# Designs tried in a protein design chat: miniprotein binders against 8-oxo-dGDP phosphatase NUDT18 (nudt18). Part 17

Target 1, 325 residues: 8-oxo-dGDP phosphatase NUDT18 (nudt18), of Danio rerio (Zebrafish) (Brachydanio rerio) (q568q0)
Amino acid sequence: MDSQSSILEENLEKILRGEGLEFDSVAEQVDPVTLRKNVCYIVGAVIFNSKEEVLMVQEAKRECYGRWYLPAGRMEECESILEALQREVREEAGIDCQPITLLLVQEQGPRWVRFIFLAEETGGSLKTTAEADDESLQAHWWDRKSPLPLRAHDILSLIDAGLKYRRNPWFPVTQPVDFPCHVVCQRLFLTFISSRADADDRLWLLMSNNNTSHHPRLPIVVSFRTYISKAVSKLIEDCMPSSYISVHIRGILGVQHNGRIPGKTDGICFNTLVLLENTEEGAEIGSPPSLETDCYRWQEVTNQGLKAKIIERIKDGSVLPFQSL
Below, E stands for the ipSAE of ESMFold2; O stands for the ipSAE of OpenDDE; V2 stands for 0.75 times the mean of E and O plus 0.25 times the DockQ between their complexes.

## First folded at step 9 (miniprotein)

Design m2 (from fd15 with G41N N42G; at its last look DockQ between E and O 0.78; V2 from the best seeds 0.00; counts 0 for: pTM E .766 < .8)
Fold by OpenDDE base, look of step 9:
Structure m2 (fold): chain B 325 residues (1-325), chain A 81 residues (1-81)
Amino acid sequence: as target 1 above (325 residues)
Amino acid sequence: SEKVRITITVEGSPEEIREFLKRVEEIAKRLGLWVVVIRENGRVEIEIRGDPEEVKKLAEEILRIARELGLKVEVEIEEGS
């Protein structure tokens, strides 16, 4: 095997395991993000006890005073996503927790990202009204049946996702990994699959032809002011022919974040699994779309084990859900 | 010629979205416009780029289909240089 192909396969396997890769230089001079200045990250926890009761906190904020929500808050400077989660759950609920997995990532462009975790209680004691502060009044284990005045009904779907995952984990455990990034971006695991009636499926990955690296790299796209979908659209506009293109964002394979240096490492890199479907009339049935630029190329995945693993993840949807709000 | 970009966002059930996308594909291919469809969980964004008259025509047809299927629809229009 060419040394380059072996390195690529190893890197793809790392990404598929939810591991990180070093952040490659983005072609565009994008200013670093700074937490609480131009980006906001929120963490939230779905925590169940042994009775399948969910940990709820009562809001102290004037706008929603006395309503109940999941333990959730904004990340602070110099903390990891996991540290933020554990801090917020302790501050709002009095509970010590351990994260099991990310359940959902939600975004409103790069300026607002929410990380929802499934977590478990490891200790502590429920916050009481005697311990009420400006963050929360008290915490309660909710049976999900009794009437509770909710702050918002969106938590019901999050609770359901947590229950579903506990019963049948439909994607691998996904935790944020410690890799520095200065911007909010996506490393695109952009795939094309050719299904043939009488032959094995063929799989291609879109690769960046970056002159600075001897090794093939996955494209990195930066979202400036728009939803993550718009960054993918821009890449397609830049490299794909003027035809009908269908893109399915399947979800996230991994989240890279350091958070240790304010204004330098406050960024996030999402390793995002994308399926591209080309329906161009007159294209060779089973070839990826032709590229209009030398900045990118299609790389066929010939390793049968790796190919099968990628195709399985795509077909099963066994990836961390991502949602634009 | 001034190019126009229209983004149509639709929300609905997986079944409604599937039927919607099938009809959009048929129309988009017939008109030969640049169309990118981005699917996420329960949300679809359709970006159309091209000449103003053709883009508008396709957008109107897409909106008609979305209404017929009872989908929630949002439309953004960007006048591109």
Scores: ipSAE 0.528, ipTM 0.836, lowest interface PAE 0.7, mean pLDDT 89
Fold by ESMFold2, look of step 9:
Structure m2 (fold): chain B 325 residues (1-325), chain A 81 residues (1-81)
Amino acid sequence: as target 1 above (325 residues)
Amino acid sequence: SEKVRITITVEGSPEEIREFLKRVEEIAKRLGLWVVVIRENGRVEIEIRGDPEEVKKLAEEILRIARELGLKVEVEIEEGS
C-alpha cells in the first residue's frame, strides 16, 4: 500500500480505456521526428450509408486515373489525426464526417503509418464529376457487389473490418488522444501470464526502472530506422537472454498524437498490448523469464479487478489491430 | 568472426503460423542460437543473430519449412553494427 502502486494502477486503467498518458521522456536521446521529412502519416475512412453501401472516391492521379479507392490521404502540418481524416474525406468525397473508431493501424516503419477509421457521414454532399479536381474525380456509394475498377484490393479487408465492427464491436471505441509526442514510439504493455490448473492465473507486466521517476513506468521503445514492430525485438535483446523468445503483439490500446508544432510534436505514441508467449523452457511454476539487466523488472498485478480486465483483453483479442506491412 | 542478423518475415493463417513456429522452435533449440519471434495476427518476424554459418543453416531450414507450409516469406539481411 503506497502511493506508487495506486498511481501505477490508475495509469494502467487510463491506458486500458484508451485515454492515454502524458508523454514526457524516452530512454534514448533522439531527435524529434518531422512530418514530410522523416515520417508520413496516412488517414483513410470507411463510411457506410443507411443501405450499408461504402463511400468510394474515383482517383484523379495519372497512374491510377479513374480507378476507385477509399477516401484517404496524407496528414498535413499542424493538424491532428482526426482533423486530417475530416479534411481528406471532405476534399475527396465532399462529405463531412465524424470518426466512430480506429479500425486498424498499418506501418512500414516510421516513414509510413496508415490510420483507418470507421466514420459516419454528418453532412456535405457527394462530389460530382462537375467538381472534379486534383484530389478526385467524383465520389459514389458502392453496394460492394457491382463491378468497380479498384485502385487496389487491399481496401476490401478494410471494408469488411468496418462491417464487422458495426455489427459486433470486438474492442472498445479507440480514437487518437491529444497528447504531444516528439518521436514515433511504443509504450509497451508487455505481459506474461502464468497458469496453474488448481489456481487463478497470475499476471506480470514488464516495468521500466528509472533513476528520475517516483513510480514504476511502462517501457517506451523508440522507432527511428526500423519497423515500429521491430522496436520490441530491441528491448527483448537487451533484457531477456534466451536462445528462443516468442512474443505476440496483440494490438493497440491507444494512439497518442498532437501535430501542433512541426518538428517538435509530429511523433506518435502507441500503447501496445504484447503477450510474452509461454515456451517449454519457462521458469519453474510458470514464472516470467529472468532479466539480464537492472533497467527493467517484472511487476505482478495483484489487483484482482485490474488483472481480470487485462487478461480478458489479451485472451479475447479485444484490441485495435496493428499490422506491419 | 563477425555476427550477422537476419530477419525472416512469414505470413499465413493462424493454424499455419502455429505449426511453423513449433518447427522453428525445435530447430532453434538444437542450434542454440539467439532467436526472437515477434508474432502479429497472421504475420511473424523471426530475428536470428549469430555466426554467419550457423545463421545461414537456421535461415535455410526456416525458409524450407515456410515453403512446405505454403507461407509467404521475405528475408532481410542486416550489415554488422
Scores: ipSAE 0.559, ipTM 0.822, lowest interface PAE 1.3, mean pLDDT 84
ESMFold2 (binder alone), look of step 9: mean pLDDT 74; pTM 0.678

Design m3 (from fd15 with E74T E76Y; at its last look DockQ between E and O 0.73; V2 from the best seeds 0.00; counts 0 for: pae O 8.7 > 1.5, pTM E .785 < .8)
Fold by OpenDDE base, look of step 9:
Structure m3 (fold): chain B 325 residues (1-325), chain A 81 residues (1-81)
Amino acid sequence: as target 1 above (325 residues)
Amino acid sequence: SEKVRITITVEGSPEEIREFLKRVEEIAKRLGLWVVVIREGNRVEIEIRGDPEEVKKLAEEILRIARELGLKVTVYIEEGS
């Protein structure tokens, strides 16, 4: 095996396991983000007790005073996503927790990202009204049946996702990994699958042809002002002349974030699984879309084990859900 | 020539979305227009670019299909890129 192919396969396997890769210099032309200045990250927790009651906090903010929500807050400088989660749950609910997995990532462009976790209680005591502050009044284990004045109804779907995952984990445990990134970006695991009636499925990945690295790299797309989905669309528009392209963002394979150096490592790299479908008339059945640029190339995945793993993840949707709001 | 971008977002069941996308594809091919479709679960975003008259025509047809299928539709129009 060519040394380059072996390295690529190893890197793809790392990404599929939710591990990180070093951030490539492709985004050096983009100004670094700074937490709480030009980007905002929110963490939220779905925590169940042994009775399948969900941990809720009562809002102290004037705008939603006395309404109930999940433990959730903004990340602060110099903390990891996990540290932020544990801090917010402790501050708002008085509960110590351990994250089990990311459940959902939500975004409103690169300036607003929310990380929802499934977590478990490890200790502490429910915050009481005697401990009320400007963030929360008290915490409560909600049976999900009794009437509770909710701040917003979006939490119901998050709670349901948490319950569903606990009963039947439909994707691998996914935790943020400590890799520095200076921008909010996506490393695209952009796939094309050719299904043949009488042959094994063929799989291609879009690769960057950047001359700066001797090793094949996955494309990195930076979003400036648009939803993450639009950044993918722009790359496809620039690379692939087609009358019709269907882009399926399946979800996130991994989240890379360091957060230790304000204004330098406040960025996030999402390893994003994308399926491309080309339905253009006259396109060769079984080949990926033609590229108009030398900046990218299609790489066929010939390793049967790796190919099978990737195809399974795509078909089953066994990836961390990602949602544009 | 001033290019127009129209983004149409639809929400519906997987079956409704499948039928919607099939019909959109047929129309886009017939009109010779480039269309990007982004599918996120039960939400589909369609981006149309081109000459204002052609883009508007395609957008109207897409909206008609969405209404016929009972889909929730949102339209965003960007002029001047």
Scores: ipSAE 0.012, ipTM 0.302, lowest interface PAE 8.7, mean pLDDT 86
Fold by ESMFold2, look of step 9:
Structure m3 (fold): chain B 325 residues (1-325), chain A 81 residues (1-81)
Amino acid sequence: as target 1 above (325 residues)
Amino acid sequence: SEKVRITITVEGSPEEIREFLKRVEEIAKRLGLWVVVIREGNRVEIEIRGDPEEVKKLAEEILRIARELGLKVTVYIEEGS
């Protein structure tokens, strides 16, 4: 019953609610990432009107001139992810919007990350051809049936995801939160579940033994020119180097970003839910794998309500999807 | 020690991936190699580290299983320091 355990449980609840946690220093010396120098963030919007038509913009760029796409563009200096979204939709389509939720996060390592939002129209008026500029030629509501020359077909699955979410959400509303971060990294919610035939499941989380924090911390893994999957693999090699290990990246519990100080707060922290999978069918496994380092420890979650909530998120897959390209 | 590392990426349906991973696990444990399997949706990344001949043997068996199941496969090899 110590105060350290109570703080841990409170922090876990915050992460599960998508609220995030203050980002502290990392263990290694790493230069901050810089927007437009060594990292590129893209925002895109799926917006429907009352007829379930989707907002589309006609591209003005030479290489895709006249083709149609979702409102999308690069994040600029000193803006949050949500500010970038609202700016891009206004510039390209003439529409004011408010985000409903992230639908998908995509990456190609630390240099390229795309955030796709479901959002709703709150004002403005569709950009007409008379208002054509370098941002776009015009904007229209598309019935999703009439032929349109698309810039790329990747948006079709994104539009479908938006429709599905509107009708039947399968994960909690997830929005980026305003916490500064100087690197691209993952805070790993790495879980192990012990299942027994005649008893309740037991749950362990991998915890960092970093003494720089006044409270227990989840591991943070910095991305060095690699995908999120490689970051997870590196952590496993560091603490479980002698085993066959199978993990399932379930998705994103939250996204932390601020962007206010170029070159210092341009990073992103993903709160990533990962399941360490049981490798033997029918075998009883009472404890997670042994760790070959003292930098980490397994912490059992004994609070029954919290444990049930975490296990449900893992088993139901009720998390923001993530895709490596 | 003199170790080599390779990464194999496969994609398929959830059911195909489940069967694929079961067979991969059986072989990896029989060979006693360090293997990390990372699943993300319908994409699986398999990282193998060990003695060059044993890593090659496991990689060949993984590729054979993937072809039998009709999975899409990409291979990346990391060597040296």
Scores: ipSAE 0.649, ipTM 0.850, lowest interface PAE 0.8, mean pLDDT 84
ESMFold2 (binder alone), look of step 9: mean pLDDT 78; pTM 0.737

Design m4 (from fd15 with E45Y; at its last look DockQ between E and O 0.82; V2 from the best seeds 0.00; counts 0 for: pTM E .794 < .8)
Fold by OpenDDE base, look of step 9:
Structure m4 (fold): chain B 325 residues (1-325), chain A 81 residues (1-81)
Amino acid sequence: as target 1 above (325 residues)
Amino acid sequence: SEKVRITITVEGSPEEIREFLKRVEEIAKRLGLWVVVIREGNRVYIEIRGDPEEVKKLAEEILRIARELGLKVEVEIEEGS
């Protein structure tokens, strides 16, 4: 095996396991993000007890005073996503928790990202009204049946996702991994699958031809002003000026974040699984779309085990859900 | 020729989106315009590029389909190269 192909396969396996890769220099001069200045990250927890009751906190803020929500808050400087989660749950609910997995990532453009976790209680005691502060009044284990004045109904879908995952995990455990990134970006695991009636499916990955690396790398797209979808669109425009392209963002394979150095490592790299479908009439049935740039190339995945694994993840949707709000 | 870019954002159920995308594909192929469709969860982003008259025609047809399916639609028009 060519040494380059072996390294690529190893890197793809790492990404598929939810592990990180070192962040490659982005060709675009994008200014680094700074937490609480030009980006905001929120963490939230879905925590169940042994009775399948969900941990709820009562809001102390004037706008939603006395309404109930999940433990959730903004990340602070110099903390990891997991540290932020554990801090917010402790501060708002008095509960110590251990994260099980990311359940959902939500965005409102590149400047607002929310991480929802499934977590479990490891200790502590429910915050009481005697411990009320400016963040929360008290915490309660909600049976999900009794009337509770909710701050917002969006938490119901999050609770349902947590229950569903606990009963039947439909994607691998996904935790943020400690890798520094200076921008909010996506490393695109952009796939094309050719299904032939009488042959095994063929799989291609879009690779970046960076002059600085002897090894093929996955494309990195930076989104600073627009939804992640627009960043993907720009890549498609640059690579594939042809007629009709359908792209399906399947979800996230991994999240890379360090958070230790304000204004330098406040960025996030999402390893994102994307399926591209070409529906051009007259293209050879079973080849990826032609590229009009030398900056990218299609790489066929010939390793049968790796190919099968990638195709399974795509077909089953066994990836961390991502949602634009 | 001044190329116009139109971005159409649609929200709906997975079933509604599937039907919507099928109809959009049929129209886009017929017109031969540059169209990028990005599906993300319950949202679809459609970018159309080309001659202003053709882009407008396709956008109007897409909007008609979205209305027929009862989908929430937002449209952004960018005039530029």
Scores: ipSAE 0.519, ipTM 0.827, lowest interface PAE 0.7, mean pLDDT 88
Fold by ESMFold2, look of step 9:
Structure m4 (fold): chain B 325 residues (1-325), chain A 81 residues (1-81)
Amino acid sequence: as target 1 above (325 residues)
Amino acid sequence: SEKVRITITVEGSPEEIREFLKRVEEIAKRLGLWVVVIREGNRVYIEIRGDPEEVKKLAEEILRIARELGLKVEVEIEEGS
């Protein structure tokens, strides 16, 4: 095993354990994003009591006054994602909480990114109507059966996801990790699986050749004023510019954010698992597409245990979902 | 020469999307255009870049296929090289 393969294997092991990787620099001319100037992050919580009733808050905002929703709100300066979650639940519902796992990450084009958590109550007491303020009017446990005027019906699928995860988790516990990032970006685990009837599957991963580093690195694609999920097309254009290419975003292996220095660390790095489905002409069925640049290369993952774990995540979809709205 | 970029977004069932993408791939390869398909759940983004007339031809065929299959479609058009 050579040193490049050993480094890759260690990094893959870290990611599969739910850890993060130090964020490598991107081109120096890319300006940092700034919270509430050109990025907006929203946190939301799905919390159940012992009767599987879900925590709901009654909205005080004029546009949805008196209607009900999950505890949710915007991240503020100098907060981690988890700190924002705990603050929003406390402010709106009076409840202290601890996260169990991310359930879903959503994007609405260039307008916002939303982090939905399954969480558990650890203290506090429900906000009453006597305590109504601009944050919320009150909080209650909802049996999910009684009629309740909802702000929006999108939360019903989120509540269902929380119930499903509690009963039978389908991906490992995934929490944001404390690593600074100055842009909104994806570190791409862009995979190709070669399959032949008479041999085990082989797994390939696209690597960046970076002359500022002795060792190969995973590609990073930056998103600016567009859907995060579409940024993978820029990478494909850079390395396969004359091909028909089909990719399947499977989900997120991790989320990295820090937020401690406003205007400098307001970015997020997603560790995104992507399957390349291209059957390029001229290549044997068992080979990934040819690359039209030496800025990237395909690296086979030869460790059988790591290969099996990653292929399972891809084929079973056992990863944190990412959804564009 | 001048290039355009079109993004076509479709939604549908897994079976509808599979049939749709098979037909799109056949046309895109015949025309020899740069096409990237990004699948995310039941949502698909199709990005096309190239000469305006060739891109228009492919986009029209993609929209025709989507109508035949009853898929929900949105289109975005950008100019750039």
Scores: ipSAE 0.719, ipTM 0.880, lowest interface PAE 0.6, mean pLDDT 85
ESMFold2 (binder alone), look of step 9: mean pLDDT 80; pTM 0.753

Design m5 (from fd15 with K3T G41N N42G K72T E74T E79V G80K S81E; at its last look DockQ between E and O 0.77; V2 from the best seeds 0.00; counts 0 for: pTM E .749 < .8)
Fold by OpenDDE base, look of step 9:
Structure m5 (fold): chain B 325 residues (1-325), chain A 81 residues (1-81)
Amino acid sequence: as target 1 above (325 residues)
Amino acid sequence: SETVRITITVEGSPEEIREFLKRVEEIAKRLGLWVVVIRENGRVEIEIRGDPEEVKKLAEEILRIARELGLTVTVEIEVKE
């Protein structure tokens, strides 16, 4: 095997395991993000006790005073996503927790990202009204049946996702990994699959032809003012002039974030699994879309084990859900 | 030449979205316009670019399909000179 192909396969396997890769330079000069200045990250926890009751906190904020929500808050400077989660759950609920997995990532462009975790209680005691502060009044284990004045009904779907995952984990445990990034971006695991009636499926990955690296790299896209998903559209516009392109964002394979140096490592890199479908008339049946630029190329995945693993993840949807709000 | 970009966002059930996308594909192929469809769970974003008259026509047809299927639709129009 060519040394380059072996390195690529190893890197793809790392990404598929939810591991990180070193952040590559973005082609565009994008200014670093700074937490609480131009980006906001929110963490939230779905925590169940042994009775399948969910940990709820009562809001102290004037706008939602006395309404109930999940333990959730904004990340602070110099903390990891996991540290932020554990801090917020402790501050709002009095509970010590351990994260099990990310359940959902939600975004409203690069300026607002929310990380929802499934977590478990490891200790502490429920916050009481005697311990009420500006963050929360008290915490309660909710049976999900009794009437409770909710702040918002979006938590019901999050609770359901947590229950579903506990019963049948439909994607691998996914935790944020410690890799520095200065921008909010996506590393695109952009796939094309050719299904043939009488032959094995063929799989291609879109690769960046970056002159600075001797090794093939996955494309990194940055969103500036739009949903993170629109950054994929821009890449397609730049390289694929096809009449009809369908892009299916399947979900996230991994989340890279350091958070230790304010204004330098406050960025996030999402390793995003994308399936591209092309229905261009006159294209060879089963070939990936033609590229109009040398900045990218299609790389066929010939390793049968790796190919099968990628196709399985795509077909099963066994990836961390990503949602634009 | 003046190019118009229209972004249509639709929300619905997976089944409704599947039927919607199938019909959009058929129309897009027939008109030969640049169309990018971004699908995320229960949300679909369609970007169309090209001649203003053709883009408008396609957008109207897409909106008609969305209404017939009872989908929630938002439309954004960008004009690039």
Scores: ipSAE 0.481, ipTM 0.813, lowest interface PAE 0.7, mean pLDDT 88
Fold by ESMFold2, look of step 9:
Structure m5 (fold): chain B 325 residues (1-325), chain A 81 residues (1-81)
Amino acid sequence: as target 1 above (325 residues)
Amino acid sequence: SETVRITITVEGSPEEIREFLKRVEEIAKRLGLWVVVIRENGRVEIEIRGDPEEVKKLAEEILRIARELGLTVTVEIEVKE
């Protein structure tokens, strides 16, 4: 095994563990995104007490005055995603929190991305009506059964996801990692699994060829004013333009963001696990679809331990969910 | 000559989505059009590119299947890519 194969395998292990990788340049020069100009990130918290009651805040804003919601708000300049979470919970509910894991990432393109966390209370005191301000009127633990006028019902599935994760985590703890990124993009862990009678499954990854790079890298696709998930179709069109292709975005292995330099590091890189589904009529599928470009190649994962880890994540669905709205 | 791109978005339960995709694949392969199906968390995006008449035929079948299965559907159209 040569040094480039060892580097690739080490990098794949880091991504699988949620550690991320330094963000590399994209093939085309693209202007950095800017928070509050062309991207907007929202954080939200699901926090339970020992009775499995969920933390709720009563809205102070005119359009939803007196209605209840999860603690949630927009990320501000110069803060990380985790800092934004902790600030919003403190401002709206009066409590300090520690993130346990991301539960869900939702998106309607780069101008609206919401990060939902499972978190735990670590200090502070519930905001009372005596402390009402423009951020919120008060905070309360909700038993999830008593009538409560909700701002919107979308939070009910988020609360359910938090309960499920607390009781039986189905993916590794996943938190944003501190790597700067200037665009909103996906690093695509695009996989193909062969299935043949009388043989073990084989695993293939789509790799980017870059004449200026000494190492093969996972493809990175930038998102522009459309659903972030559309980046996958752009990659497929670039390398498989003559085929019927079906893919399943399994979820996110990691989220990379820094936010420290406004207008320079306001982007996010998602490390996204994608399965190319079997679309061939043949009895056995022995190889991935042909590529119609030299910009990419299929790389078989021959390390048995690494292959087993990746296939397990795909087949078990042990990945942070990604939801396009 | 003219080329059209249509994006159809469908949402439903996991079982409804699996049945939907099986039927869509069968039709798309018979028509020989460029089709990319992207599935995630209860949402399916289908991008179709090709001759307007063939794209319309495929889109009508996709919408029919979605309706039969009770799926939520959104359509957007781009012309002359």
Scores: ipSAE 0.553, ipTM 0.812, lowest interface PAE 1.3, mean pLDDT 85
ESMFold2 (binder alone), look of step 9: mean pLDDT 74; pTM 0.665

